VHH binders against q96p44r230to412. Designs and how they scored, part 1

No score or structure here was measured in a lab: all are predicted.

Target 1, 183 residues: q96p44r230to412
Amino acid sequence: GFDILLGLDVNKKVKKRIQLSPKKIKGYEVTSKVDLSELTSNVFPEGLPPSYVFVSTQRFKVKKIWDLWRILTIDGRPQIAVTLNGVDKILLFTTTSVINGSQVVTFANPQVKTLFDEGWHQIRLLVTEQDVTLYIDDQQIENKPLHPVLGILINGQTQIGKYSGKEETVQFDVQKLRIYCDP
Positions, changes and structure headers below are counted from each chain's first letter, unless a header gives other numbers; antibody chains are not in Kabat numbers.
F, E and O are the ipSAE of ESMFold2-Fast, ESMFold2 and OpenDDE, as the mean of both directions, binder to target and target to binder. V2 is 0.75 times the mean of E and O plus 0.25 times the DockQ between their complexes.
Where letters were taken out, [cut] stands.

## First folded at step 1 (VHH)

Design a1 (framework vhh_8cml_1)
Fold by ESMFold2-Fast, scan of step 1:
Structure a1 (fold): chain B 183 residues (1-183), chain A 125 residues (1-125)
Amino acid sequence: as target 1 above (183 residues)
Amino acid sequence: EVQLVESGGGLVQPGGSLRLSCAASGRTFSDYAMGWFRQAPGQEREFVALISWSGGSTDYSDSAKGRFTISRDNAKNTVYLQMNSLKPEDTGVYFCAADLYGSWYYTLPEEYDYWGQGTQVTVSS
């Protein structure tokens, strides 16, 4: 498995910490001043396995469309992305596809709106070769089928906290961001 | 900031039962997801069971499904592992582990912040 916060040196790039609980558990307060980017080969040297679990713990107030996490090709096209749409209060998952090179899965279940309440929440995406399942906190929300996927190219960049389609960093708080390779 | 102490281990015959307890010292026990891991003689530490911080979700290893039950009492700061139909291959040191703001999906030891010292379970005729 992979600790994306560690892989992108978030502890070195983000100095501001923010409290999650009364007992002083802290996350990172990300501002637009930092560029949270890294070569994908430095974070995922062997790429991603066919099945994995994405887990993140975050809080945000942003009402625009932004990528919590993404992997881009060397020419800047998304291969993998976990997108938070603050306008419609939905979550999108982008992954590779044998059909047209990529596919986008939309999670519009009413329970997804919980992520947009400005509180701390955990997102979990169980990705398999056949489907992707969304969990929020400790609840299973929705399962969606996937077209057959392709392996990712690792010659581009891995980024967190960017406006969708842009290089500008989003203001948000993050405590955990990991990939587990054996779901 | 959680201290974990396991108890309830011992010697039992194949087919027998044991109930393990893990007492946690702390004021925010309900913020922790809890897990049980075991280490058999000559083996790596392996996942057994987990329970979400709310108690609403549980998960088990394939070897534990149908035989073991994890539960918690947040008022008593305690997590339990009820083990039924014990087999010789269940022999090992059982460890309690806590993960802050963890979820019922964390089966990796590296996701757990605090560990107990373990309690020995021996299944032998």
Scores: ipSAE 0.017, ipTM 0.228, lowest interface PAE 5.3, mean pLDDT 86

Design a10 (framework vhh_8cml_1)
Fold by ESMFold2-Fast, scan of step 1:
Structure a10 (fold): chain B 183 residues (1-183), chain A 126 residues (1-126)
Amino acid sequence: as target 1 above (183 residues)
Amino acid sequence: EVQLVESGGGLVQPGGSLRLSCAASGRTFSDYAMGWFRQAPGQEREFVALISWSGGSTDYSDSAKGRFTISRDNAKNTVYLQMNSLKPEDTGVYFCAAKGTYVIYESYSPDEYDYWGQGTQVTVSS
């Protein structure tokens, strides 16, 4: 698996730490002035396996649409993205597809709104070749089917904390952002 | 697979220094990311420092930042924690931990680590 925060050198680019809990666990306070981008080949040299688990722990106040994590092609098209839509209070998952090149899964269950309460929450996405399952704070929320996926191209960028469709960085706090390759 | 053995713990006065070592035995040490964790009596294991498999990335807890330095020597299958300006609050059992062979980056949670040493006691007291 892959620690995306370490892969993008967040520890070197973001020095401001923020306390997550009384347990004294610290996260990173990301500001709009930092660029959290890295060559996908440096983070995922063999690409992504067909099944994996995405796990993130974050807190944000943003009311716009932004990508918590994304992998872009060399020409800037999304291949993979975990998108937080602050307007509708929903979560979107973008992945590759044999149909039209990509597919988007929408998680609009009322429980998804808890992510937008400005508190700390954990997202887990269990991705298999057939479906994707969303968990929030260890509670299973929804399972959605997937069309057959394609392998990703690694010649573009991996990024975190960007407004959707833009290169501008979102203000938010993050403690964990990882891929596990054995679901 | 991988066995981890810590050494270098002991009793030291406030303001003193200690260097902890973690010797790994097994075939694939350079494929593992490594972490140091500590546990005080009655507390959960807390993160102290981590280093990527290549040594190119490191990170520290806020209490360790500026005082502790993690490093590794892949030729010697060893990871180190240099601890300076020690405080009574640093007292605890220090554990070395490792990730599986295909994992190239580490997290802050003890639950993410595959292999653990038995620990070495660090006591900071006058």
Scores: ipSAE 0.000, ipTM 0.113, lowest interface PAE 18.5, mean pLDDT 84

Design a11 (framework vhh_8cml_1)
Fold by ESMFold2-Fast, scan of step 1:
Structure a11 (fold): chain B 183 residues (1-183), chain A 126 residues (1-126)
Amino acid sequence: as target 1 above (183 residues)
Amino acid sequence: EVQLVESGGGLVQPGGSLRLSCAASGRTFSDYAMGWFRQAPGQEREFVALISWSGGSTDYSDSAKGRFTISRDNAKNTVYLQMNSLKPEDTGVYFCAATYSPFYLGDYSEYEYDYWGQGTQVTVSS
């Protein structure tokens, strides 16, 4: 698996930490002035496996559309993205596709609105070659089919906490951001 | 913040059953996701099962799936591992582990857990 926070040196770039547990579990307070970007080849040198589990723990107040995590091509186009739409209170998952190069899956189940209550929540995305399943906190929310995917290009950047389509950083808190390859 | 004590291990024949218990002494046990891990002599510690803070989500290793059931009783500050159809390959020291997370499932990696018990020996004899 991959620890994206460690891969992007978040511990060096973000000075303020927020304690979630009495002593042990700490998160990061990300401000708009920090740039959380890294070469994808430094984080995912062999790309991503065909199946993986994305796990993130965060809280935010932002009411705009932003990418919690994204992998861009060298020319700046999204290959993979977990997008939080604060306007409609929905979650979007972007991944590669043999059809038109990419695909976007929309999770608009009413339970997705809990992510936008300004509290701490965990997102889990179980990605397989056939489908993607969204879990929020302790609940399975929705399963959506996927068109066959392609391997990612690693010559661009991996980024955290950016407004969609922009290089501007979102103000939010994050404690965990990881990829598990099995299970 | 939690102290964990495992019990229920022992010697059993192949095909038999054991129920492991893990008692926690912390008053905030319901804020913790729990995992069971095992270690055989000369082997690395491996994941067995996990359960979320509420008990609503569980997951298992491939070797445990269909045979083992993890459950918890937050009122009693206890997590359980019901082990059925035991095989000699299940022999090892079983550890319970806790990670603070009132809002998520837990983890498959041993490095994500804050608190560990001392372990309880399970021996499956053929």
Scores: ipSAE 0.015, ipTM 0.384, lowest interface PAE 5.9, mean pLDDT 87

Design a12 (framework vhh_8cml_1)
Fold by ESMFold2-Fast, scan of step 1:
Structure a12 (fold): chain B 183 residues (1-183), chain A 125 residues (1-125)
Amino acid sequence: as target 1 above (183 residues)
Amino acid sequence: EVQLVESGGGLVQPGGSLRLSCAASGRTFSDYAMGWFRQAPGQEREFVALISWSGGSTDYSDSAKGRFTISRDNAKNTVYLQMNSLKPEDTGVYFCAAELTVTYYSGPYWEYDYWGQGTQVTVSS
């Protein structure tokens, strides 16, 4: 598997650390002044497996639409993205598709609103070739089907904490951001 | 939502063996990767061993590899650490930790979601 925080050198780029409680959660305070970007080939040199688990632990106050994590093509188009929509309080998952190149899955279950309470929460996305399942704080929320996916192109950038469609960094706290290949 | 309770620690002579147990309570044990960490007095916690949710993947620190074996019983919500050929430098408080997901990733940047209170292991003559 892949530690995205490690792959983007977040530990070196973000100096301010957050500790929620002794012995429990420690994380990074990301500010708008840091650019958390890296060549995808340096983070995922062989791309992503067909099935994986995305896990993140974060808290945020932002009420705009932003990408917690994204992989872009060399020309800046999203291939993979986990998007937090602070306006509607919903979660979007973008992945590749044989139809039109990409697809977007919307998770609008009322339980998704929990992510927007400014507290620490964990997101888990179990991605397979057929579907994606969302878990929040250890609770299964929703399963959504996927159109057949394509492998990603690795000649673009992997980024975290960016406003959707923009290069501006979001202010948020993050403790964990990982891809696991043992589903 | 997961509570972890370690047991099985104690005093043992160099070359001896101990089996540590970590009992998890809660409803989601089978969704967690489980790890063992240890902490000597005045030191930071260090990684010892990891096992994925299914038991299909394990990893060990260099000091533990070949001497320690991690295993789990999902039906009993328990993870184990079998420690053989114990050395004085293995002395410390051993902590059980749970990370939400199925994983084979391990290393110095493990950040676990839940922790037990620890069990003391002392290796001395």
Scores: ipSAE 0.000, ipTM 0.173, lowest interface PAE 12.7, mean pLDDT 82

Design a13 (framework vhh_8cml_1)
Fold by ESMFold2-Fast, scan of step 1:
Structure a13 (fold): chain B 183 residues (1-183), chain A 126 residues (1-126)
Amino acid sequence: as target 1 above (183 residues)
Amino acid sequence: EVQLVESGGGLVQPGGSLRLSCAASGRTFSDYAMGWFRQAPGQEREFVALISWSGGSTDYSDSAKGRFTISRDNAKNTVYLQMNSLKPEDTGVYFCAADVYLGSYSYFDEDEYDYWGQGTQVTVSS
């Protein structure tokens, strides 16, 4: 598996730490002045496996559309993205596709609105070759089918906390951001 | 599954140095993020240092930052903790831990880690 916060040197780039529960939970306060970008080849040198689990723990106040995590081609096009839409209070998952090159899965279940209450929440996306399942705070929310995926290109960038379609960093707090390659 | 065995602990004077090693058995070691934790007598386990599966990223507790260095050798299936400028407050049992599975929320929490070594004693005293 892959710790994306470690892969992007978040501990070195973000100076302010947050402790939300006594002596157990620590996080990072990301500001607009920090650029959380890294070569994808440094974070995922062999790309991503066909099945994986994305896990993140965060809180935010932002009401716009932003990518919690994304992998871009060298030309800046998204290959994979976990997008938080603060306008409609929905979550989108972008991945590669044999049809049209990419696909977007929308999670609009009413329970997704919980992510936008400015509190800490955990997102878990179980990605398989056939489908993707969303969990919020250990509760299964929704399962959506996927068209067959393609492998990612690793010659571009992996980024955290960017406005969708922009290089500007979102202000938010993050405690965990990992990919688990299920054994 | 991985088995972890720590070594390199011992008695050292204040201001001294020790290098701890953690040897992992199993051919999937390079897939694990590795952490070091410690437990002082009568205290809870606390986080010391973390290194990513590739070795490209590290993190340290406030007490360890600037004095300790975590590193790994994936060819030897070993993670190291170089401890410099040791203080009596660094005394404790040091544990190596591997993080491979989902099921927890905080990577600084000991409950995040799936595999643990048995520990190696570090004593800093005159």
Scores: ipSAE 0.005, ipTM 0.160, lowest interface PAE 10.4, mean pLDDT 84

Design a14 (framework vhh_8cml_1; at its last look DockQ between E and O 0.02; V2 from the best seeds 0.00; counts 0 for: pae E 17.1 > 2, placed apart)
Fold by ESMFold2, look of step 2:
Structure a14 (fold): chain B 183 residues (1-183), chain A 126 residues (1-126)
Amino acid sequence: as target 1 above (183 residues)
Amino acid sequence: EVQLVESGGGLVQPGGSLRLSCAASGRTFSDYAMGWFRQAPGQEREFVALISWSGGSTDYSDSAKGRFTISRDNAKNTVYLQMNSLKPEDTGVYFCAAGLEPYTWYSLDSYAYDYWGQGTQVTVSS
């Protein structure tokens, strides 16, 4: 699989570390002083396939709306985004769509509220050509259909930990952010 | 590979001073943030002081502030801990540590350091 933390040079950009296990696996304390952005062409030079698995392990106290991971167009619009809405305690997934250029899937199952308890949680999104399935802490939560997707444009930015619609970095802790092909 | 060797420990009376040295060999010393930790018998290893890779930033535990000074000489591949006004509570084995990444200089946690010396004993006894 592909490590987004490595692709954005998080190990060089984030000064604060969290040792998460005795086996020397490290996490990162991301603060608003850090800019975790990289050209998408450097991170995903061949784009993303229509099917993939996104996996992240994070904790956060933020109660606002923010993007854990996003891939923007050159003019700053989301093509892909995993959004944590702390106001409503829901998760949104944005991807491309042949119908309107983009589509947003809302995961509002009550179990999604667990993500907002300030503890460590694993998010897994299994994205296929037909649907997307949310898992939290290895438990399947919801499956939602997708309209057919377009390939992403790689001429913009890939970012982690940004307030939605803004360039300000969210304070959160992260251990893992990975993409796996081919589900 | 980095090898760290501490020296300068010993027996000293309360109120006395010691200067610890940590000589580094192997990879380029100037790429590493350096720290001093200590361990009393039966206790967990605790943070004492750190210094950034350039020497421009330092930090100290509450018990070390005002009494201990960390410094480094990158030309000699050596880090120092000047310990003044020593107390019996300062007794323990003092370890030098090196972090491979430049950003470890912000970390007070022992897990942020990848290389450790074997330690030098400091005993403060009347």
Scores: ipSAE 0.000, ipTM 0.104, lowest interface PAE 17.1, mean pLDDT 83
Fold by OpenDDE, look of step 2:
Structure a14 (fold): chain B 183 residues (1-183), chain A 126 residues (1-126)
Amino acid sequence: as target 1 above (183 residues)
Amino acid sequence: EVQLVESGGGLVQPGGSLRLSCAASGRTFSDYAMGWFRQAPGQEREFVALISWSGGSTDYSDSAKGRFTISRDNAKNTVYLQMNSLKPEDTGVYFCAAGLEPYTWYSLDSYAYDYWGQGTQVTVSS
């Protein structure tokens, strides 16, 4: 698997840390002053496998549309993204598609609203070659089919905590952001 | 640091009910997911129930499902465990636990929690 926070050098970039115990710092307070970007080739040197699990633990107050995680092409187009729409309180998963280059899966289940209560929650996306399943706080929310995907190009950037379509960083807290390659 | 104090335990007959409470110290109670665990004599501590930060998500062990209900009042810094239809197998020391990691696949494990109460004894016997 991949620790995306580690891959993006969050320890070096984020100054404010959340001490979750007397002995350990397990979270990060990401502010708009931080740029959590890295070359994808440094984070995912071999790209992503066809099947993987995205796992994040975060809390946020932002009520706009933002990408918790995204992988961009060199020209800035999203290849993969986990997007939180604070306006409609839904989650979007963007990935590649052999049909038209990109596909977006919308999770608008009422339970998705839970993510937007400003509390800590875990997002888990089980991505396979056939479908994507959203879990929130370890509860299965919904399964959606996928069109066949393409491998990602690794010559762009991997970013977390960005407003959709922008380079501005969203303020949010994060404990974990990982990709597991063996679901 | 969070201190947890359980209460509400006691002796009940099979089929009876108990309501456990766990009072948390400090001002950061709402940041924590809360869990209940239990430990029978000679057994390992086992997961019973979990409630997320806001109370919006809950989960239960298979043995607890349908009989136990976990809830919380963030204004009172308290988490509750309503236990109905109690069985002798439910006998044990019940522990309240707090963790800043909310609801994860390992939240069913004790190491996911940072703070623990001293426990309250629940005895189900005829």
Scores: ipSAE 0.005, ipTM 0.262, lowest interface PAE 10.9, mean pLDDT 89
Fold by ESMFold2-Fast, scan of step 1:
Structure a14 (fold): chain B 183 residues (1-183), chain A 126 residues (1-126)
Amino acid sequence: as target 1 above (183 residues)
Amino acid sequence: EVQLVESGGGLVQPGGSLRLSCAASGRTFSDYAMGWFRQAPGQEREFVALISWSGGSTDYSDSAKGRFTISRDNAKNTVYLQMNSLKPEDTGVYFCAAGLEPYTWYSLDSYAYDYWGQGTQVTVSS
């Protein structure tokens, strides 16, 4: 698997820690002053497998549209992104596609609004060759079909906590951000 | 599939105002974010304004901020661009476009937008 926080040296770039009460587990307090970017080749040297599990634990107050995690082409186009839309309170998953090169899946189930309550929550995305399933706090929320995917290009950047389409960093807290290769 | 038809262009003096409309046909209009782009003779298309599928978020180019307002009416399948304090450099063909989020927020022209209108001419001249 891949630890994206470790891959982007978040422990070195973000010194402020925040408590996840009551378990005494600490996360990182990300501010707009840090740039959480890294070459994709340094984080995912062989790309991503066709099936994986994305897991993140975060807390945020921002009410805009932002990418919790993204992989961009060298030209700045999204190949993979987990996008939080704080305006409509929905989650979007972007991945590659044999049709038009990319696809986006919208998770608009009412239970998704839980992510936007300014509390700590865990997101899990179970990605297979046929579909993607969203879990919030270990509860299955929604399953959506996928068109067949392509491998990613690794010559661009992997980034955390950026406004969608922009290089500006979002203020938020994060404790876990990992890819597991066994679904 | 979405089909887009622009209207409201014309000739206006510097400092004047115009309201552009884009009428959409198709069952999925409310699933798309809507953008306005413009193209001057001999230039590439440039981004002007964007509105989310719900209407809850907007974005503007630096040249449009404070002067232009984008809005939409999903019941009428229409998106609007209210243009105030027009300048000669605003002259061009104005296109509406439909695309899916989050691609539209990357402002990547034809990469992010699946459907385009044929355009309406805006001329700002004395």
Scores: ipSAE 0.530, ipTM 0.792, lowest interface PAE 2.0, mean pLDDT 90
ESMFold2 (binder alone), look of step 2: mean pLDDT 80; pTM 0.816

Design a2 (framework vhh_8cml_1)
Fold by ESMFold2-Fast, scan of step 1:
Order: sequence, then C-alpha cells, then structure tokens
Structure a2 (fold): chain B 183 residues (1-183), chain A 126 residues (1-126)
Amino acid sequence: as target 1 above (183 residues)
Amino acid sequence: EVQLVESGGGLVQPGGSLRLSCAASGRTFSDYAMGWFRQAPGQEREFVALISWSGGSTDYSDSAKGRFTISRDNAKNTVYLQMNSLKPEDTGVYFCAAGYEYFGSTLYSPSEYDYWGQGTQVTVSS
C-alpha cells in the first residue's frame, strides 16, 4: 500500500506536530504556508490498483470546500479527489470514468455531518470497480455505485489539503493518510 | 505524575473577562495535551477548549469559539484560558486536565484525560 504522508514528505515539510509523548502516535498541524505537493509518479509509480481502501484521520475547522487528497492531470484537472464540503457538510469522491473522463459521487447522509464537528475522525473509502463505500469511525455510512473507471495518469501532481480548484493550502491537522491495496 | 492547580476564577459581571491559569508540576507536562472543562451545578463536566503539547493546535467548544483563547507556556509549565464576553451560562467550576491522544481519541470526553486539577469557580452575575 501507500503512505501518502510519507510519499509527500509531510514529516519534512511540516514542522508543527501533534505528539503527546515519544511513545504516542504523531500527527501534523498543516498551515497555509506549506505546499504539500509531489509528482504522482514519485508517490504512485505504477498508478493506483482497480480496488483500494483510502484511510485518513484528521481534524479541521475550515467551513469552505477543500480537497483532503487529490491527484491532478498535468493540465491540473482532477482524476481522484476526496473533497470535504464545509458549506453543506458533505463528502465528495471524484474518480476516473469511461464517461466524460471523470465522475463525482456525493455522500450526503446525515451521519457525514459528524466529520464537521471539529473533532478527530477517521474516513475510510472502500473503492472497487463497481462501487465505493464510506465508513466514518468504523461505521458503514453509505454505498454508492461507480461507472467503470480508467487508470490514472501519473504525469501530474498528488496533493494534500488544498482548497478545491485552488493551489492554496488549508489549515488542518492530520495523523494518517494511506492507501491500502488489499480491500 | 502530573499535578494540576487552577487559579484565576472569581465573580464577574456579564460582558466581563477572566484569565484562568493552570500550573503543572511533573517532568512530563510537555508530553500532554491540555484541556479545560467546566461543570455547572447539577450537570456533567463539559468540554471547553484544548491545546496540543507544543501549543501548535487548539480546539474549542461551539460556546467558547470567538470568546475564549487557550494558550500554554511550556517553560513555565502553565496553561491559560482567557475568557472574554462572559455570559451567565458560563458559570461553573473550571477544571484543567492533561491527556494523551491516540488515534480515535478526540480529547473531548473527560474520560480521555489522565490528570485533573481541583477546579476554580467562575460566577457570572445574572
């Protein structure tokens, strides 16, 4: 699998850390001054498998629309994105599609609002060739069908914590951000 | 291991301000996140604010946002809560607490904190 925090050198780029002792799990306080970007080919040299699990643990106060994680084409178009919409308190998942090149799945279940309470929460997205299932804090929230997907292009950038459609970094805390290739 | 002593409480009129202090003793103070909780008569302890071990991140209850500021001085082993625009509903005993965070822990619940002070009374005149 892939540790996205390690792949983007977050430990090197982010100096402010949440660490309660040497024996406790470390997290990062991301500020707007940090650019968490990396060539996708350096993080995912063979692209993404057809099925995977995205797992993240984060805390945020921002009330705007932002991408927790995204993969862009070289032209800056989104291929994959996990988007937190702080305006409507919903989560969106963008992935590739044989229809129009991409597709967006919206998770608007009332339980999704839990992510926006400014506390720590875990997101899991179980992505298969047929569907995507959202879990929050180990509870299954919603399952949504997917149109057939395409492989990603790796000649663009992988980024963390950016406002949607912008290069500006969001202020938030993150402890985990990984892809498991074994769903 | 960590011992906590609160001070700075008192009687204040609505719209007034108070600054609470929490003095810690113990070699591990800098390893802990610090939280402030309050308890009104006949109620359970509720979360007010927290600050990470480094002071780099803070969090607040909805009722405290925009009015209260938490800060810490690790060299002095002290955490502070600056309370502005106080309201009668802010009345209660204010406790500071030290807790470790693990994945899945939010430090919003009193049960997630390992060490507690004795509390300091804050009364906002109705």
Scores: ipSAE 0.000, ipTM 0.087, lowest interface PAE 19.9, mean pLDDT 85

Design a3 (framework vhh_8cml_1)
Fold by ESMFold2-Fast, scan of step 1:
Structure a3 (fold): chain B 183 residues (1-183), chain A 124 residues (1-124)
Amino acid sequence: as target 1 above (183 residues)
Amino acid sequence: EVQLVESGGGLVQPGGSLRLSCAASGRTFSDYAMGWFRQAPGQEREFVALISWSGGSTDYSDSAKGRFTISRDNAKNTVYLQMNSLKPEDTGVYFCAADTYWSYSLTPEGYDYWGQGTQVTVSS
């Protein structure tokens, strides 16, 4: 699997830690002053498998639209993105597509609003060749079909915690950001 | 960053059709998600349809599903709304909107750029 926090050297770029539990589970307090970017080829040298599980644990107060995680082409366009829309309180998943190059799946189920309560929550996205399933705090929320996907290009950047369509970093807290290749 | 100009509105009979166009000028039209919203007299702006930056994803309000089709031509910097089987309840000012981000919103608050609107009147 891939540890995206490790791959982007978050432990070296972000020094401030916050505690999630008495068991000394610690997260990172990300500020707008850091740039959490890395060449995709350094994080995912062979790209991504056709099926994987994205898992993140985060807390945020921002009420704008931002990408928790994204993979961009060399010319800066999204190939894959997990987007938190603080305006509508919905989650968007962007991936590649044989139809027009990309597709966006919207998770607007009322239960998604819990992610925007300023508390700690876990997101899990089970991505297969046919569909994507959203889980929040270990509860299945919704399943959405996908058009056939394409492999990603690795000549661009992998980034964490950026306003959607911008290079500006979002203020948020993160404890886990991982890809599991065997769902 | 982008300027939007709507056209194609008018007066039609119930059951008629109209095609609205929204011409965009500015830097990078193909990086924006595009939406159509409408406002009836005395009401708030409501969502009608949206299309992602690539055209690979679309969404519609319940009242628009099966009757309206949103499309875009990124080479011409234009988004379209084909409206069929029009009803008196579809009467209103139709606005084209661009989201600054590659993501999209189902509410007006998520959109940063707006056209001035085009009037659609469906009357018996």
Scores: ipSAE 0.014, ipTM 0.471, lowest interface PAE 8.2, mean pLDDT 87

Design a4 (framework vhh_8cml_1)
Fold by ESMFold2-Fast, scan of step 1:
Structure a4 (fold): chain B 183 residues (1-183), chain A 125 residues (1-125)
Amino acid sequence: as target 1 above (183 residues)
Amino acid sequence: EVQLVESGGGLVQPGGSLRLSCAASGRTFSDYAMGWFRQAPGQEREFVALISWSGGSTDYSDSAKGRFTISRDNAKNTVYLQMNSLKPEDTGVYFCAASEFYYGTSLYESDYDYWGQGTQVTVSS
């Protein structure tokens, strides 16, 4: 699997730590001044596997639309994105598609609103070739079908914590951001 | 905050069964995700099984699926690993681990904050 926080050198770029004790780091406090971007080829040199589990643990106060994680083409278009829509309190998953190049899956189950309560929550997305399943805080929320996907292009950027469609960084706290390759 | 003590290891023949226990001392055991890891001589520590803080979610390594069952008793501050159909390749020191960060599951060693000293499991004729 892939540790995206490690791949983007978050430990070197973000100095503010959320600590439980002096020797225990609970997570990182990302500020709007930090740019968490890296060449996708440095994070995912062989691309993404056809099936994977995305796991993140975060808290945030922002009420706009932003990408927790995204992989962009070289011309800046999303190939993969986990989007938190603070306006409607829903989660969007963007992935590649044989039809029109990309597809967007919307998770609008009422339980998704829990992510927007300013508390710590874990998101888990189980991505397979046929569907994607959302889990929040150890509870299965919703399953959605996928159109057939394509492999990603790795010549663009992988980014964390950006407003959707912008290079502006969102202020939020993050403890975990990982891809598990054995779903 | 949490101290972990494993027990139940021992010597068994191939095809046998063992039940490992991990006793935790701490204020709110039910707030912690629990995992089992193992380490064979000369090898790196590997994931075996995990159970969420509530007990509502479990996950297993490919080698453990169908043979091992993880469970917890929050009233007794104990997590268990029931191991059936044991094979010689299951031999190793088994470690119990706790993550003090709440919410969800964790499959990597680095995600766990507290570790027991381990209990030896040997599968041999």
Scores: ipSAE 0.000, ipTM 0.194, lowest interface PAE 11.7, mean pLDDT 84

